# Miniprotein binders against q56y42, part 30

Target 1, 350 residues: q56y42
Amino acid sequence: CSNNTSNITTFKPLKLPLFWPWQKVKMGPLSVSPMGFGTWAWGNQLLWGYQTSMDDQLQQAFELALENGINLFDTADSYGTGRLNGQSERLLGKFIKESQGLKGKQNEVVVATKFAAYPWRLTSGQFVNACRASLDRLQIDQLGIGQLHWSTASYAPLQELVLWDGLVQMYEKGLVRAVGVSNYGPQQLVKIHDYLKTRGVPLCSAQVQFSLLSMGKEQLEIKSICDELGIRLISYSPLGLGMLTGKYSSSKLPTGPRSLLFRQILPGLEPLLLALSEIAKKRGKTMPQVAINWCICKGTVPIPGIKSVRHVEDNLGALGWKLTNDEQLQLEYAAKESPKSMIQNIFQTR
Short names: E, the ipSAE of ESMFold2; O, the ipSAE of OpenDDE; V2, 0.75 times the mean of E and O plus 0.25 times the DockQ between their complexes.

## First folded at step 14 (miniprotein)

Design j4 (at its last look DockQ between E and O 0.91; V2 from the best seeds 0.88)
Fold by OpenDDE base, look of step 14:
Structure j4 (fold): chain B 350 residues (1-350), chain A 98 residues (1-98)
Amino acid sequence: as target 1 above (350 residues)
Amino acid sequence: SPEEVLQKLDELFKEIQEALKRGDLLAVRYLLLRLWELVYRILEEAREKGNPEAIELMERFFEIFLRLVEAFEYGDMEAFKRLLDELKELAQEIKRAL
């Protein structure tokens, strides 16, 4: 009796992708996942308690994101504290290089970095050199998106023109596939768009704080301008620094250094937190997943921060479904009932 | 006058500390931008005069200031206060170098 142990090849059920290729978001010449990830925590010792011993955990988080079709990673040349300046770009470059063995999946990683408008970047050449330094840290020949991190228009309008010419030169030299901005208000966004357009450089992205806690008149105006001009809005802080997670409430304030900010915003958020909780429960989703999905439904690309596999898993649950129009309106109504919004970046222009 | 600019620097630090005591984060946001603008102008003048010591101190000031901005955005008011105190000390060094 020959026991033919039929090797039942356990067909691992083909995990359906969280999104289909036609659901990729156009960002200038690039096609990106409906959600990206931010790397601000990478190398940040002061605020995030970064230690080099976390690099393996960050790598696992990156690889899990990549395996699930995430191809947009946001960073900045200013990320990383003290001796770890530029650490986020160094880590991202390392992880991209080491993940090349996983590249049986054709998803080109789109790196979006932000170049700080440092007061010593006084020439277009110095700003182009900042791009080269980012490319060196990332160990890549070309960036996906080179972003101006903030506008200097409010204090140094002459420097801003130099930085804009620096963006043009980065694009013309092929150092970046596209250019973007961060912390631009509606008026300044139009000005840079027109400046770049006259030089044949497409402005592909505008990165602003956009969430259910940051959807005021200015954010809606920026979104409208982005839609009109074919600019993709990248929404940073989609979770309102964790206020939209349901971890905290007026009755459960955070202890420690963030207590002041949270004490100012959490009181009166009850309608929004309730609406998030109800929709989350109805959908079998988490409150963060609902808040991120809302940003996607509004036609933005959210870039939640990642620092662990668990954060990636939770954020990935925001994909593969959509809020209904009624659920979006319910959330937006509850958000408007909230008496306080997030504070904007100090450099956010008009 | 240079003296008026330096006096205005001390006033801005005081006003930021008072706004923090009141919990007026919108006032803090405004005053931080004014502090950045003021030190930026001082840096321009120091470059024109060729004061390398003052320039180096102000470049360090702006590096720490970006960490202050990050702390403010994140809402870490303990880190913010520590960095603000560091900037205030460095501002006194800048004044001595001018």
Scores: ipSAE 0.871, ipTM 0.946, lowest interface PAE 0.6, mean pLDDT 92
Fold by ESMFold2, look of step 14:
Structure j4 (fold): chain B 350 residues (1-350), chain A 98 residues (1-98)
Amino acid sequence: as target 1 above (350 residues)
Amino acid sequence: SPEEVLQKLDELFKEIQEALKRGDLLAVRYLLLRLWELVYRILEEAREKGNPEAIELMERFFEIFLRLVEAFEYGDMEAFKRLLDELKELAQEIKRAL
C-alpha cells in the first residue's frame, strides 16, 4: 500500500487499440490501417510555411500515429518546395529510421510515395531511377506502393506508356511491393489496370480526391471501378481543405489568402455542415471525425494530412466506430444539395 | 508557326487572369491544362531541333507550374498570382530562346 496516491496515478493503464488487427484492409498484397496519413505539408514553405523547427512536432505526430496502429504513410518525390525539394520523403525516412518501435521492422510501415510525371522523365529507366532516388531519400530498401502521380494522357500519351513500363520495372526489380496511380479518371484507370494485369503487376491503389465535397459522378465512377477491379481507393483531401471541419461557413470565412476559395464553395454547404454537426453531437465525435469515418465506411482509405500532434489526435478519433447506413445516407443526401464541389486535379483524365 | 504559338501563350495567361477575376475556377482548371499542353508542344519541338537553352527554360517552367497548380488547388490566390507572374516572365525568356 502506498502512503501517497501519486504512485497509483503514475502507472500506465492497459491501452486498448483504436481498431483491431483484423480491421486492417487489403491493398493488393498489403495489409494497411483503415486510415493513413499524408505528408504533403512536410517541407512546403510556399503554402504551409514549413520550417525545420517544426520537425520535432512532426516526428511526435508520426510516432503517435504509429503507436495507434497506423501503418500507411503517403508522400511524393515532389513534396517540398524550393531548396527543400524531396524534404517530405527525407523527413518520413528519418522518422522511420529513428523509431525504436520499428527497429528491424521498417517493412511493417507501408510507405506509399508518388513519382511526378516530370517532362524530363522520358524513359522507363529514368522513371525507375526516380524510384531509386526516392528510396535513397527515404533510406529504405523497398516501397510499399510506388505510384504514378498523375496521367500524362491529356498532353503526352506516349510518355504515359513509358511511365507505365517504368512501374512494371520497379515491381520486377523488387523496388516496390505494389504499384498505384493518382489522379486517374475512369477510362485511364481501366486501361492501366488491364496493362498491368497482363504483366503480372499488382495495381493495388488509385488515389483521388474523394470526400463529402468530392463525390460527383466521375468520382463515384472511379470508386465503382475500384470496387469492381479490386483496387483500393485512397481518399485525399477528405476534409475538403478544412471546409468540413465546422470552423467556417458562408458567414464565417477564414481570413487570409484562401478566403476567396472558401467563398466559392461554402455557399450551399449548410445542409451538409448541419448533418455533420448533428451526427457528431449524437456520437460524441467531431465533424472531421465524422467526415473521415464516412470515407472509411465507403471502403476507401482516407489520408488526412499531418501538421501537428493535435491534428493526429483528432483524426485518430475517426477510428473504432462506424456510421450507420442511415447516417451515411443523411450525409450523402445533404452533400448532393451543394451546388458546388471541390475541383479535381488538372491532370485527372476521363 | 512559332509566332502563332507564342501569341497563344500570351492569350492563355490573360484568359487565366480573367477567369480568376470572375471566380470561374473550372475555367481556370481547364486553362491551366491548356497552358501546359501548349508549352509541352513547344518543348517537344525544342527537343527535336536540339535547343538546350529552350529545353532548360521549359523544364524550369514546369517546376514553377507545378507549384502554381498546388497553390490553385490549396486556394492560396496570392501565391497563385505571384507564381503566374513568374511564369509570364519565364515565357518571355522562352520566346527569346526560340
Scores: ipSAE 0.871, ipTM 0.945, lowest interface PAE 0.7, mean pLDDT 89
ESMFold2 (binder alone), look of step 14: mean pLDDT 81; pTM 0.780

Design j5 (at its last look DockQ between E and O 0.91; V2 from the best seeds 0.87)
Fold by ESMFold2, look of step 14:
Structure j5 (fold): chain B 350 residues (1-350), chain A 98 residues (1-98)
Amino acid sequence: as target 1 above (350 residues)
Amino acid sequence: SPEEVLQKLDELFKEIQEALKRGDLEAVRELLLRLWELVYRILEEAREKGNPEAIELMERFFEIFLYLVEAFEYGDMEAFKRLLDELKELAQEIKRAL
C-alpha cells in the first residue's frame, strides 16, 4: 500500500518569515519591507563611539539586510556629530552606490531621511535646499520619503507653515516620492494631514517612539489616527534603547553613563521581561525578535538600529512569524503594569 | 523685558540641574523644551535688531542643544551633563553679546 522507509535524516526547518521581507507593506506610493533599519549610530562619535574603522562592518550589515529583502533605511540630515554632521547620509549613499547586488537597482532601496527644523530654516526654499543637500550627500536623485523631523508649532507656528510648504514643494519638484513627519502628536498630525491633502500631497508616514515601553494613551491615539487616515506609523526605538533585550534587569543594571535612565525604568519591568523571555523560549526566538515582531503585529514598521552584522542577523529573526493574539495581549498587559515608561522626544507635540 | 528673559534663562538652567539631580527625567524633558523655546525668542529679537554676533552664538547654542537632546534620548547622562555645562557657558557669551 504505502511505501515507508526507516531511514532517518537530519533536516533543519526552513526559517522563512511569515511577514516575509518580500511581502511589502504600503507607505503611500511606496512598497516597503515590514521592518526597516535606522542609522542613528552612523557617524555618531559622541554617543555611539563611531570611528571610520567601523565602516566595513556597517557596510556588511547593510548588505546583509538588503540581501534578506529589507528595502527601508531611515536616516536624517542631523545624524553624525561635530565634523561628521551629515555622515549617516553619506555612509548610506556610499553603501548603496558600492553595492554589487544593487547594480542597476539602486532605486529599489527606499531611503527615508529627516530634515531638522533648525531655527535658521525660515523659508520654504531653504527647506527644499536642505532636501537637495541630503540628495547630494546620499548621491541619489530622489528620496523615497522626505520627513519633517519635528513640529515647530508650540514655539514657532510661522516657521511650521514654511516647513509644510517646503514639503509640498519637495513633492511637486519630484525630489521625494512621498512625505512624512516625525514626533508629531495627535492634534498636529491631523492638521498637517489636512493641509497636505488640500494640496494634493499625501502624508504617507508618521514616525514616533512606539514599543512595549512606549504605548501610552498618546502613542495609541497617534496610531489610531494613522490607521484611520491611511498613514503608516514607523516605530523608532522598538527595543526601548536596549531595555527589552534581556541583557539587563532590575538585578543586572548597566554600568556607566546610562545607568540612571535604566535604574529609573527597569525596576517594575520584571513582568514584561519575564513575558518576553517566556514567549521567546516557546517560539525559539530572542527577546528582541519578540519585541520587534509585536511592533509589526500592531501594523507599524519598526526601524531598529544597524550597528553590526550580528545585530542585523538577530533583528531579521523578527520576520517570518506572528505572535498570536493571546501572546500580544500577554505582552501588552505586562507592559501596562510597568510603573514607568519611556520618555517621549522633547519635541513631540500634542 | 530683555533682563527678565535673561534671568529666566539662568533659572531654567538651575531648574534642569535640580531636576536631573533628583532623577526627575520627565521634568528634565519639559524644562528642555522650555529652554529651547526661550532661546528661540531671544534669537528672533536678535534677528530683528540685526545683531550678527549674538545670532552666531545662538546658532552654535542650538547645534549643541540638539546633541544634548540626543544624549538625553540615548540616556547618556555623562554626555548630558558635559553638554549642559557647555550650553551654560554659551548662554553667558550670548548675554554679553546682547
Scores: ipSAE 0.851, ipTM 0.937, lowest interface PAE 0.8, mean pLDDT 89
Fold by OpenDDE base, look of step 14:
Structure j5 (fold): chain B 350 residues (1-350), chain A 98 residues (1-98)
Amino acid sequence: as target 1 above (350 residues)
Amino acid sequence: SPEEVLQKLDELFKEIQEALKRGDLEAVRELLLRLWELVYRILEEAREKGNPEAIELMERFFEIFLYLVEAFEYGDMEAFKRLLDELKELAQEIKRAL
């Protein structure tokens, strides 16, 4: 009796992709996942208690994102506290390099970094050198998107022109595939777009705070300008620092450092939290997944922060479905009933 | 005058602390931008005069100020207060170097 042990090749069910290739979002010359991930927590000791012992956990989180088709990772040259300045870029570069060896011809990782407008970056050459320093930390020859982290127009308009010329030079030198900005208001966004256009440099992205807690007149105007000019809006803080998670309420305030901000915004947020909860329950989703999905439905690319495999798993659940127009309107109505919104960045221009 | 600029620096720190006490975070945001602008102008003058000690202190001021901005954006008001106190001390060192 020859026991033909039929090797039942357990067909691991082909995990359907969370999104199809045609659902990728155009961002200038780039094709990115409908959601990216932010790396602000990577190397941040002061606010996040970063320790090098967390690097393996961050790597697992990155690899899980990459496995699920996420190819946009946002960072900055200023991320990392003190001696760990640039640590986010170093970690991201390490993880990209180590993942390529494991997975073969996967989707090209689009790195979007932000160059700080430091007061000592006074020449276009110094700003181009900041780009080179980011490339060195990332261990790559070319960035996906080089971003100006904020405008200096309000306090140093001459420096801003130098930084804009620095973006042009980065693009012309092939150090970046595309250029973007962060914390630009409507008027300044048009000015930089026109400046870059006259030099043959396409502005591909504008990164602003955009969420159900940051959808005021200014954010809607920025979104309208982005749509008109073919600029992709990247939405940072899509969860409103966790206020949109349902973890906290007026009766369940966070203990510790964020208590003041949360005490000001959580009172009167009940309509929005209720709408998020109802839609989440109806969809078999979490409140964070609904809040992120709303940003996607509005035609933005949200970049929630990642710190663990669990945060990646939770955020990935925002993909593969869409809110209806009625559900979007319900959320937007409930958001307008909220008496308080998020505070904008100090450098956010008009 | 240089003296008026230095007096305005102390006033801005006081106004930020008062706005924090009131919980007026929008006033804090505006005052932080004014503080940045003021120190930026002081840095420009120090560069023109060739004061390397003051320049180094102000470059450190801006480095810590960006951590203050991150703390503010994150809503970590304990970290914010600590960093604001550090900036206030550093501002006194800058005044002594000018």
Scores: ipSAE 0.853, ipTM 0.940, lowest interface PAE 0.7, mean pLDDT 92
ESMFold2 (binder alone), look of step 14: mean pLDDT 82; pTM 0.766

Design j6 (at its last look DockQ between E and O 0.76; V2 from the best seeds 0.82)
Fold by ESMFold2, look of step 14:
Structure j6 (fold): chain B 350 residues (1-350), chain A 98 residues (1-98)
Amino acid sequence: as target 1 above (350 residues)
Amino acid sequence: SPEEVIQKLDELFKEIQEALKRGDLEAVRELLIRLWELVYQILEEAREKGNPEAIELMERFFEIFLRLVEAFEYGDMEAFKRLLDELKELAQEIKRAL
């Protein structure tokens, strides 16, 4: 981006399409910040090592995001492991309630949650009750977005129709302001859009893995359908679960249980990591900020995770500027020349 | 036949282990999809025939399977292997209940 420090009587204004947090974007009937935050780590002892002693830092990270204009927070009824099932929703609800900046204005936060397509959720009434349970854990009266977490079409197509009717009922009962889906492929996305449109229910979002490591043919088809139908794509794992941060390389792998995955994928990413590094240096930004900004440039709303105050501080730096078209193309070409990409979610349909 | 279904289930677990040993994560993904589809089919047929354990077995299997999927996506291969072993044990219970 060019910055003009001169002030003159007449000049041709520079067109600097920026992504400041106050420059909200449409998501169906909602207005959301151009980036949100995900809460998968909240309550996850198995994968993220969650302990309740971390709650104060998580709350501080939430407050920092809120103070900087972020209003979209994504959770799920399946977030939290073992005895902490549902803990992510409980923590988010607690932080919203305890926020002094939101006193009396808790509804200004757009809460997006996801309802797991558990095989025992077999009636639309059961799915509506899952939504009520989420509202109870969150301690709010209405969700911004109620999302079906994945499609059952490949193994239980009759269950899927029941879950779709459940989304309609959630909306009709005023439990959600809009509905969304997660892990839907191109064909199922068109089908649920048509189903909901006929019933007057706003399908505001489709949430899939989308990043410089996950932009293959199918993900681009999903993106194109979203653009055509007025559905906002929410990008999860915009940093490739840490592979796009620049902290690691083939010679500097993470320690611990994830090192095997990084050894499998990271050595194939040299062209992409180099392009990210070059642009980050040129713009005075970090590699994560460039990767997240790219997602925003594509018209998606990325939801990087909240783990610490420091991570939120860095991710906020992805806002307030825009990659040039040439920089976007450089990154995309480098990503296509890298032989490795993230594996798609097992439940993502065709 | 019932014997073919049981053999396919055992073969899938073996194939998953072998694909993981060679680091073929796309093969692991495809095999996990096939594993869930097969288990869902087995237990749904058992439920329709009135097997009293089918619903509980479905619930127990999917609870573990979902965590295994999450471990796979996150890249925690130690958690993945442990959860896969739990699913193998549960698969033996499923075979006995048929």
Scores: ipSAE 0.836, ipTM 0.925, lowest interface PAE 0.9, mean pLDDT 89
Fold by OpenDDE base, look of step 14:
Structure j6 (fold): chain B 350 residues (1-350), chain A 98 residues (1-98)
Amino acid sequence: as target 1 above (350 residues)
Amino acid sequence: SPEEVIQKLDELFKEIQEALKRGDLEAVRELLIRLWELVYQILEEAREKGNPEAIELMERFFEIFLRLVEAFEYGDMEAFKRLLDELKELAQEIKRAL
């Protein structure tokens, strides 16, 4: 009796991609996933309790994102606290290098870093050197997107022009594939766009706080300008620091250091949290997935922060579907009924 | 005058602490902007005068200030208060170096 051990080739069911290649978002010359991931928690000991023992968990989270077609990763040269300054870029560079060895050249990772407008970055050359230092930490020859982290227009308008020339020089030297900005208001966004355009440098992205908790007149104006100028809006804090997750309510406030902010915003969020919960239940989705999907439906690229495989898995569930126009309007109406919005960055310009 | 700048610096730290006690986070945001602008002006004046000690202290001030901004944005008011106290101490050192 010949035991024909039929090699049941377990066809791993071809996991359908969460999004098709034609659903990739244009960002200047780049093609990115409809969602990216932010790395602000990486190396942040003070706010996130980062420890080097978490690096394996962060790597697994990164690899899971990459496996699911996420190719946009946002970082900054200022990320990482104290002796861990630049740790986010170091970790991202390590993980990119180690992942390429495993899966081959299939998905070009787009690194979007932000260069701080430090008061000691007084020359365009010093700002270009900041870009080189980021490339060294990332262990790559070229960035996807070099971003100015904030405008200095309000307090140092001469420095701002130097930093803008620094962005031009980064692009001309091929150190970056594209340039972007963060924390620019509508007026200053037009000015930098025009400045870069006259020099043949395309402004590809504007990164601002944009969510169901940050969709005021200014955010809508920035979005309108981005749509008109062909700039891609990157939405940071798409979950409103976790207020849009349903984990917290007016009856279930967070304990500890964030309690003040949450006590100010959570009272009166009941309509928005209800609308998120109802739509989430109807769609078989989580509240975070609905909140992220809304940012995508608004034509932005959300960059939720990643800290674990579980956060990646939950955020990936925001892809492969869309809210209807009616569901979007329901969420936007409920958001307008909320008496409080997120506080804007201190560097957010007009 | 240097004395007027020093007085404005002390007033801003006091007003930030009072706004925090009231829970007025928008007032805190506006006062943080003014604090940044004031210390930047002091830095430019110290550069013009060639005061390397004051420059180094103010560069350190801005490094800590960025962590204060991160704490504020994240809503970690305990980290914010600790960093604000550190900035107040460093501000006293800056005043002695001016």
Scores: ipSAE 0.853, ipTM 0.938, lowest interface PAE 0.7, mean pLDDT 92
ESMFold2 (binder alone), look of step 14: mean pLDDT 82; pTM 0.771

## First folded at step 16 (miniprotein)

Design k1 (at its last look DockQ between E and O 0.92; V2 from the best seeds 0.86)
Fold by ESMFold2, look of step 16:
Structure k1 (fold): chain B 350 residues (1-350), chain A 98 residues (1-98)
Amino acid sequence: as target 1 above (350 residues)
Amino acid sequence: SPEEVLQKLDELFKEIQEALKRGDLEAVRELLLRLMELVYRILEEAREKGNPEAIELIERFFEIFLRLVEAFEYGDMEAFKLLLDELKELAQEIKRAL
């Protein structure tokens, strides 16, 4: 005699994506997720307390991002402190190579790295060799985006022209699929765009500090130029070092080593924090998700950091929805009521 | 002259420390840019003399300077002070190697 009660079949429900493939955005010849992730903290012992025992959790965070459709990851040849120089690139390359979900598809990840304008990078060949060194650390044959990390125009203009030619050579040699810049102000952005265009090299991206705490006259001018010239703005520090998360306020100031900076900005931020909180509650989202979504709504690609699975999980909730025009204006008006903004990167030019 | 540039370096360290004491972070940002500009001038002079020991020290100085900038951008002022002290010690070694 037979018993059919033990034969139970279960089926997993279909998981809907956070965003559809056609919601990817163009960066020159590249198609990227509407949000990427930055790897600044990977290898930073001094400021983040990086230890190699964290690598498994970083790898899990990387895999979570991939599983949810993220394909843009930003790094730099200068990321990693002391003996861990270049460690961020090494870790990213390792995670790409070891990913079971990317087996045979590693080239679908868009790796964006940055080459520091070190004062000893004085020939185009030296700059091209910096790109080859990054490719070696990453263990990949081609970058998605090779970026000049900052301009030397204000103090070493002859070096800058050499570095620009280095970007041209990286592209012509097939080492990068596209080129970009970071920390370029409006005047230098137009100049490098025109220089590269004349040489048949499209400038695909400009990476600057851009957020509800960094949207002043200069940053809006950069954004306008990017929109006019077909350059995709990549927003770094989209959460203002955590000031836009709701963890701190004028009544809940941090007490650690970053307290001087936070004490100068947080007290004036109450209108913006209230607007973020109100919209977050209305939409069933978190305040970080609203702040990141705002960057996406402005047509930028934000790159919040990968530090933990929990932070990646939360930041992914910024995808799949859009703030209304009224909600965007509410946030922007509240941000303009702030008496303070983020301090700008020392390397950003005019 | 090399002596003039190195004296300006000492003055910059003092100005940075004073600006930090008064909490003037915008002044610190401007002074960091001037510090970077001085590194380029010192490195140029070391190259003209063909002094590989000085060049190596100045290149190490710039690497630590980037960590100093990173600490400033992150807002970690204790790390900033630690790195600034390291730069001051390296500056004395650079003066001796020149």
Scores: ipSAE 0.843, ipTM 0.932, lowest interface PAE 0.9, mean pLDDT 89
Fold by OpenDDE base, look of step 16:
Formats: structure tokens, sequence, C-alpha cells
Structure k1 (fold): chain B 350 residues (1-350), chain A 98 residues (1-98)
């Protein structure tokens, strides 16, 4: 009896695109996916336990993001600890170069890097050299978006002007397609926008902490200014360090390093966690997917961290659907009932 | 005076540790900004005096300080405490080089 094992050609169902080309988000001259990925974990040994043995897993996660139409990747020149400084950009450059999916379309990937305001970056030329060093690590001729990582206005206002001139020079030299900022408050955001505008340089993006845990008066004002000025808001920490995931609650506090911060925020977060859970259940989605989808619905581009194929799959589930206005209002109401918000970055300006 | 700047540096580290013991993370955030401002002033003075040893130590201080800021932002208070202790030690080396 010859067992003819019929080769069931498993027709991989044509995965419908998670979003259509007309759903791409304009960011200055660029067209980006409604969500990007952040690479801060890449090379971070201290906080994430990064090891070079993880690189294959990170590459698989990157390829899966590309296969699903993600084309925005956020990085920074300061990412990577100690001897691994710049490792995030090195890995991203490697993965873009080695990508079998891109096959000559490497330029469709929008790399958004952030240049640290190091105290030794005293001249605009030194800041332009930081951009060149990022291009070398990334193994690309032009960045999508060159970002100032934070403002020095609060402690070194003279340095800030030099860094702004550095952004102008990066753009004029064609080293970047667009310029952006991170950790700018409302007042400082207007100042840099006006400074760049008078020099013919469009400010294309502002990256701030924006989530259901970071939607205070300041974040809403930044969003309003971005909408008025045609700046795209990039929302980092869209999951509030994992507090918006439902993994933790007042009754299930994390142990270890993050316990202090989480003990302060989680006890007042029950209404928001309940609203996220109810909407997630109703939509057949996860709480993280709802929290990311809210950021998209607010007209921001969220950049959740990429660490594994599983995290990419989970975050991709935030695409291909939209929260109703009523669901958005329910989440925003529940978020306002929280007595505590996320702590802002120390460099976040006014 | 240089001595007053160095005394303020010790005071800031003490205040950060006290704010951490109280769990006052907003106070820690404000004190970290004051620490950054103070170390920038020390760096300017070291540059004006042409003190390359102090400049190198201060540049190293900023590299560790950025990791401290990352630890704070991500809420890793164990990493934050370790990095704060390292910054306190390095601050004593900066003081000796000035």
Amino acid sequence: as target 1 above (350 residues)
Amino acid sequence: SPEEVLQKLDELFKEIQEALKRGDLEAVRELLLRLMELVYRILEEAREKGNPEAIELIERFFEIFLRLVEAFEYGDMEAFKLLLDELKELAQEIKRAL
C-alpha cells in the first residue's frame, strides 16, 4: 500500500495589506506607514540585556515589519551601550542592506535617526559630522529624517542655535530628506519651526511621549501646534512602558526595577485599563493594539519598540482597523480620570 | 567660586538620593536638570582653563548621565541607582582634577 502523501500545497492566503497606499501618512516630503518601529532596545545591554546573539531575531522582526508595509524605523546615534554605541544604527543599516524583500527598494525605507545634543558638539560642523557618522553606520547616502534628540534650551541655549544651524546644513547638503525634533515643548517647537522656515528648511516631525498615559495639556498643545504648522507628531512610548498592556494592575504590581514607577501610576489607572480591556474584547483585539490604534486615530505616528517577531506581530494587529470616535472619547475620558500621568523626559522643554 | 560649585554638586547628589528615598520622581527629574546645568558650567570653566583631564572626565560623566536619564525614563530604578553611584564617584574625580 503506497501511501501517496499528497503534497498539500498550503496556499499561504494572500495576506491582505494591513493598510492601503492612500492610508500612508505624509511626513514632510516623505510617505510613511501609519505606524513605525523604534529600535532603542538594539544594543542596549543595561536596560534590555541586549546580546549579539539576538541579532538574527531582530533581523527576522525587521523583515516581518517590511513584509507588512512598515517603512518607518526610528533610531538614534546614542543607542547602544558602552562599546556598542551606535549599534542600533549599525544593525538597522545591516538589515536594510541584507533585506531580500527590499531588492533595490532600500530607498522606500524611511530611516529617522536622532542626533544627541552632546556637550562636545559645539559647532554646526560637528553636528553635521554626527549626521555623516550616522550615515556611515547605516550604510546609506541619505537619511529620511534627521532629528535633534533633545533641546539644550534649558541649560545651554547658545548650543541649541548651533544645533539648529547643523540641521539646516544637513538639509542643504542633502544628507537628510527632512528634519525633525524630539522632546520639544510647545514654545520651543514654535521657535525652531520659525527658525527653520526662515531658512527654507521645513520642520517635518516632532517626536514626543504621546499615549493614553501621556495626553496632558502640554501633549495636546504640542499636537495642536503640529496640526496648525503641518508637522507630523511621532508618538514614542505609545504603551506607557507596558502599563497600557494589561499585564500589570494595582493587584498585579511588577516586581524588580520598575516597581516604584508602576506602584505610583497603576493604582489610579483602573478606569483606563477597564476601558482598554472592554474595547479590546469588543474589537477582538489586544489592549496594546487598542492603545497603539488610539495614537494613530489621534493623527500621530506611533513608534513602538521592536524586539522580536512576536512583538511585531502583536503591534501589526493595531493596523487595518480604526477606533470609532465614541471609543476614542471613552478612552480619553477614562485616561483623564487617572490622577497620575507618565513622567516626561528630563529634556522635555516648555 | 570653584569650591561653591563643587559643594553644590555634592548637595545635588544628596538631594537626588533623598528624593529617591521619598519616591518623589518629579523632584528627581528637576534635580537631574539642575545637575546637567551645573556640570555644563564646570565644563565651560574647564575649557576656559585648558584642563584636558577635567574635560575628559566631564565628557565621561555626560555619557553615564545619558544612561542614567534612559534608566529614569524607562523606570529602571536599580540601574538608575547604580549609575547614580558611578556618577558620584566620577564627580569626586572631576573635583580632584579641577
Scores: ipSAE 0.848, ipTM 0.936, lowest interface PAE 0.7, mean pLDDT 92
ESMFold2 (binder alone), look of step 16: mean pLDDT 86; pTM 0.839

